VH-VL binders against Nonsense-mediated mRNA decay protein 2 (upf2). Designs and how they scored, part 17

Target 1, 242 residues: Nonsense-mediated mRNA decay protein 2 (upf2), of Schizosaccharomyces pombe (o13824r41to282)
Amino acid sequence: LKKNTAFMKRCKSSLTSENYDSFIKEIKTLSLKKFIPEITAAIVEGMMKCKATKDILSSVKIVWALNLRFSTAFTGPMLANLYCALYPNPGYSLCHESYFELKQNENEVSEKDRSSHLLKVRPLLRFLIEFWLNGVVGTPEDFVSYLPSTDSNDKKFRKPWFEEQNLKKPLVVLLFNDLMDTRFGFLLLPVLTSLVRTFSCELFTTEDFEDKETLELVNRLNPVVWRTYLRKSLNSYVDKLE

## First folded at step 23 (VH-VL)

Design v3 (from r6 with heavy chain H101I)
Fold by OpenDDE, fold request of step 24:
Structure v3 (fold): chain C 242 residues (1-242), chain A 120 residues (1-120), chain B 112 residues (1-112)
Amino acid sequence: as target 1 above (242 residues)
Amino acid sequence: EVQLVQSGAEVKKPGASVKVSCKASGYTFTDYYIHWVRQAPGQGLEWIGYIWPYTGDTDYNEKFKGRATLTADTSTSTAYLELSSLRSEDTAVYYCARSYIFTEYYFDYWGQGTLVTVSS
Amino acid sequence: DIVMTQSPDSLAVSLGERATINCKSSESVLYSSNRKNYLAWYQQKPGQPPKLLIYWASTRESGVPDRFSGSGSGTDFTLTISSLQAEDVAVYYCQQYYDYPTFGQGTKVEIK
């Protein structure tokens, strides 16, 4: 029990490359099945604290190891918790603007809360994309069953990601749709810019890209149809920005 | 044109504190990180930490945790580095530098540098 | 911390000749998904701050002359000045940003 507790504590506070080997060993040897709910919550919290590429990638591998051992029993709840962390209120967008009212110049969230939320969103978005690239998640259909339909106030909990027409779309497409939603202004521009730069090759590469080796790799990860869609969306976003 | 303009040279006694400013212009101050890097005379470059002016988020080199404090004033587009408990080994040119936010910590624009001399 | 080691510490090259600076990281800074390397090169002239030359190991920053090029992958990287000019006399630094930033010790380039 002490070892399990320590494991969960490290999930929350020490998802770093320095602890990678220890995590992998423990994932293989500890009896963790009954603690999956706590572990998934702890992992998401730990993800929020990652600020370097090395730590992020190590954490992705840790999550992958957990996925390998426990499959959907872990991955489903983990993704659900990640989603809830991105959207703590069903009525909020990624920038904490009203998702349903779409009223300009009205903000229900304080600047402090917005800032706090962005700090969490920043790494979680990176992780979600990394999970998608590594096959941990594909579409919203993969984890929709682990989310409630409504919150405690009977408000719609599942966002447009989980509408019938979107359930089978690549998760990254839906994510960037939210990031580039200009109905909420350009408050997410710094985050969007960072992600576009980080994943320019995987998500936005053109069909006529000159580096054939890279192109072959990217084609296996993300079909050109979705890259074209994302590029078009990004161009539209930039046009509105100017 | 993007510019980072730093405050002038400082001379301090051991144990004192110093506060260096970095005024940014030519871009949206809140869209990027401001990093601080120092260089001792005739030595290499050492990363101190960064601040995201938009949120106030900071991170530090473990070596400077507890002694370095990064702040930013969005109204004046100015970032600040405060270093306390100064030692002779803190004598260096201190640079502010700009980077993209989150994980891409290379520096496309630099301040001119501020010499901080710590001597008894 | 990822340790960056440059070689040589100093280099004297004749005008118009090729200058080659090497940089080695203690661990790989390669992101396998897109084959990008988290490495940058800087030029620092006396009394001036460093100037960004190259990022992602091989992408030249805007305004940087074509004679500067970066190559390498994983742990071994190279900065090349194809034809050394008088204005290229400076100290050059490599820097990784795969983790929190660390710099090489620098390479001083002089005219022979």
Scores: ipSAE 0.910, ipTM 0.957, lowest interface PAE 0.5, mean pLDDT 93
Fold by ESMFold2, fold request of step 24:
Structure v3 (fold): chain C 242 residues (1-242), chain A 120 residues (1-120), chain B 112 residues (1-112)
Amino acid sequence: as target 1 above (242 residues)
Amino acid sequence: EVQLVQSGAEVKKPGASVKVSCKASGYTFTDYYIHWVRQAPGQGLEWIGYIWPYTGDTDYNEKFKGRATLTADTSTSTAYLELSSLRSEDTAVYYCARSYIFTEYYFDYWGQGTLVTVSS
Amino acid sequence: DIVMTQSPDSLAVSLGERATINCKSSESVLYSSNRKNYLAWYQQKPGQPPKLLIYWASTRESGVPDRFSGSGSGTDFTLTISSLQAEDVAVYYCQQYYDYPTFGQGTKVEIK
């Protein structure tokens, strides 16, 4: 029992490549089912602390191992927690200034609030794309039912999490549309730049891949029509930046 | 044109601290990481850590944790390395260098270097 | 830490000839999610900071002459200078960024 508490503390603090083998062993041997809510929260907190590519990959593999053991009982709540960490107010853009202004309509968004937001957006967007590439998530339909109700506090939330027509769209298309929305300026340009450089082939290329398995995966998860759409959106974004 | 201009050479005694500055120009200072890398005389390169100036987020090579402190002043576009408890082994040229944010830790622009000499 | 090992330590090449520098990592630096090798090459002339030549193992930085090329994957990498020029006399370093950055020990290139 104390082992489960230690496991959750390590999820929160020590999602590292050095600890990978220990995590995999513990996932196979510990009785974790009753602690899934705590594990999902701890994993999301741990993901925000990953700062090297090697540790991100190890964390994705740890999540995959938990998905193999617990399926949607783990991945649903985990994805919901991750999404809520990115979007504390349903339906608002990552770039929208009223995302922050809803706290207090009078005061300008503080540098502290902007800084805190960037610290979360940087790793969590990266992890959502990693999970999309590895088949953990495809569309909002995979996790939307695990999100908090938007009606629970009367009219506290002004928008639903997702419009109905978006529930079956590739999640990465929705995230990049949001990230590249020039109506709100260029606040997240460095994050966009990092993600485009890291995943340009998987998100934006129209060329075929020679490896059949890779081509089939990319086309299934992000068909050529969506990659073409994203490339056009990126080009428009760059044109407005110049 | 991107430029990173560092402070001048320093001579320190063992046990002291040193603070090296790196002033950035020609780009948006808060959109990139600043790394610190050192090179002992006649030796290779050793990474110390990075800072994201916008957020103050830092991370360090384990070897330097507890001794190195990275800071940035966004109003002057200047990054700083402070290294404490200096030893003769810390004699090196210290470089600041720029990378894209998050995991892409290769360095497209470098400062001219600052020689720090630690001797009795 | 991922240890980077270069060979040779020193290389003398006739002007206009091909120079080849090898770099080996103690672990793979190929990131399976994007299929890129997280490896960079730098040139350092005496009294100067390093300058970026290559990233992602084979992508030339803007403004770097075509005679510089990078190749390899996983743990084994090569920097090639197809036709050595006098201005290419320098120490060359490989660097991985799959984990926190580490550098090779350097390879000094001279004119024979």
Scores: ipSAE 0.753, ipTM 0.894, lowest interface PAE 1.1, mean pLDDT 87
Fold by ESMFold2, fold request of step 24:
Structure v3 (fold): chain C 242 residues (1-242), chain A 120 residues (1-120), chain B 112 residues (1-112)
Amino acid sequence: as target 1 above (242 residues)
Amino acid sequence: EVQLVQSGAEVKKPGASVKVSCKASGYTFTDYYIHWVRQAPGQGLEWIGYIWPYTGDTDYNEKFKGRATLTADTSTSTAYLELSSLRSEDTAVYYCARSYIFTEYYFDYWGQGTLVTVSS
Amino acid sequence: DIVMTQSPDSLAVSLGERATINCKSSESVLYSSNRKNYLAWYQQKPGQPPKLLIYWASTRESGVPDRFSGSGSGTDFTLTISSLQAEDVAVYYCQQYYDYPTFGQGTKVEIK
């Protein structure tokens, strides 16, 4: 039985809570090491199809199980593939119109390109935040070495993925700065609204938590200084919206 | 301010199709999901599916896959439910309802409902 | 499917008294990533659509009177009306959204 092919097919099309037990069993038993590149591509595609909270959490746990078995040999390429799907052009903002194929006029975005962008960033940004909360990723330093080189002779773009000073910043701070970028309007407003409502406490709360264990976790991942920064940035965004 | 206004009551024979409309106003139609929920007479509520009008993204309760089709027309801010191969069990009030996008599937605004009656 | 079971099916409460409605889910609706319960409560009066009262188990929707409160976690939830008013006569539904939406069967509240 060609179980490895079936496993990769399920990663691509069936990242669901119903398949969770099957995934966990196969991650423990199948010989998957040689197929990591295919698995990382398939699982990012599967993430784009998750539509319910229960399935998203099950998928995060599946990724964590792969991380436990293969460590950075899996998580590095997986995070790089996820980031490249979210940021097809190195160094550009999520809101930058150059992500929408070759634009004919500055600040013009086709309705089809905008809708395609929203459909892709909706799940992928959510998964990056989930991986941050679960300790799979903290900063760009955790995966930047797995990204494609930017020192090529690409005549269109020559930007690095990250500036050196950003490599040790919390990834969520960088993601939300991009998400709240208003230079080209409010393209990602629905996505921002969903994420702010879902993760308000973890991203924007400046008060202490009652539970010491939770306080230690949140402060380790996103110190009060950064949560204060993000709250001020959100308030500025809301002011500009009206 | 936010309003969802649905089309009028329908009477159909078994085997026919019905198309219910839901016109949205008072908010940016493309920034939210539209869900459809039905309620048989004297019964509880049953979720049918959602559409994200901007992208056309849909998902359905498995019970209705193959029979229910959700569409939206962004130029008129109108969502549609089409239900085919009608049976007497499909007699219900059909509601459209709004949610935030992506996984937060609770419904802050509802249409007035559309009674669909399926009888011989 | 996450099955939602309400109790009681109906209850009668004197004006100004407390009404308590219970909702139990067949599996936990607690989302571990944000520690919120993905549960909502609705009020439905005869001939009207449902109206959102509570989301995340305990957060009141804007404009909902503070006599309505939600509590509970995991699989067990409660809607409380602290001082029943005449306009609160309705059927109340719980609904989970941890998975695709499912509703409780409803609890009819009337004046004793």
Scores: ipSAE 0.809, ipTM 0.915, lowest interface PAE 0.7, mean pLDDT 87
Fold by ESMFold2, last read:
Structure v3 (fold): chain C 242 residues (1-242), chain A 120 residues (1-120), chain B 112 residues (1-112)
Amino acid sequence: as target 1 above (242 residues)
Amino acid sequence: EVQLVQSGAEVKKPGASVKVSCKASGYTFTDYYIHWVRQAPGQGLEWIGYIWPYTGDTDYNEKFKGRATLTADTSTSTAYLELSSLRSEDTAVYYCARSYIFTEYYFDYWGQGTLVTVSS
Amino acid sequence: DIVMTQSPDSLAVSLGERATINCKSSESVLYSSNRKNYLAWYQQKPGQPPKLLIYWASTRESGVPDRFSGSGSGTDFTLTISSLQAEDVAVYYCQQYYDYPTFGQGTKVEIK
């Protein structure tokens, strides 16, 4: 069986801590360059199947290994695929009913559609934050050129993916603003709760960290001005929930 | 107040199935995971699996795959554990327990437990 | 699977004295991304379900008395009851959630 096909299948279905050493060895030894588009699609699908912290960390390290070997030739398309899995069209919100635009052409948004959305958003937002923490992504500028320019009908989008003023903002700030937009209700509350509990220090704290090295890293990745902004947004969200 | 209230004790013969219920109240049932954990008499705790009631998403301890089925009914805020092909070593108190969604698998609220006895 | 091993299996402590329970995991439960230890402690009294005491190794659950504290990192963890009360007679369990949940075998705490 062709080694590259087997590698891509494992990216899609077996992105686990048990396979970590095998993945690292294969990334160093296999001729993968011509299969990068397939690998980026497969690995985003594999991310959606991760359900334990240990497997998420292993997957982040596997992605980092691919980034070390292929740089932007891998990370650009991978981030674009991941982002498009969350945002199929520019200008749409994760929470807005119009997120399911194609589905709405026929019927109202169903609870099945909302459930499917939650299953996708749950892991993929987590992975974007993980990639931010390990330096794979900082701002939309890092991947925006890899995003599609046309919709499924080959018509150019009327909106850019990101307004010019947002291209240099931390991606995590943009994601949490969208996640915390209360105009659309509270569909993503359990996802928000999970992320806040997991990454409160890195995203929302305004106090200094006890660990000086951690403080310097967090300040470099997400300056205190943005953490203060996010904390205020979270407080507003909680007030409207209550 | 958050409460998890389980169905009553069961006595079963080997080879039978059992279905234990866990009714949740005092919180939004669909915003949290429900886990099942068992404890054999005089022994420790063993995780069985979880369900996310809103989506139906489940995952299981490999030991129980093929025998355990987790379901939830959002209209009654009730989670269920069904365990089939019972053996004497399945005799245990079965607990439901709540966690936050996704990877944060520590349990802040527990049901009172349901004793399942498997004996001929 | 990550195996959790507690010591001692049983502990007898005089009222008002310190009780110390150790827990060792077969591999690290420290999540490097957020620098948290994915370890919880539970108290189980006879005829009752477990009750959460500590999560992230050292964060006390709300409503838990401050005489309970957790410490440690990586593979070695400790639950301390600074001044044992009569109501603290129970079995105590550690549990990791870095991977799918596994529990220690329990430590029975009694009054001497």
Scores: ipSAE 0.818, ipTM 0.916, lowest interface PAE 0.6, mean pLDDT 88

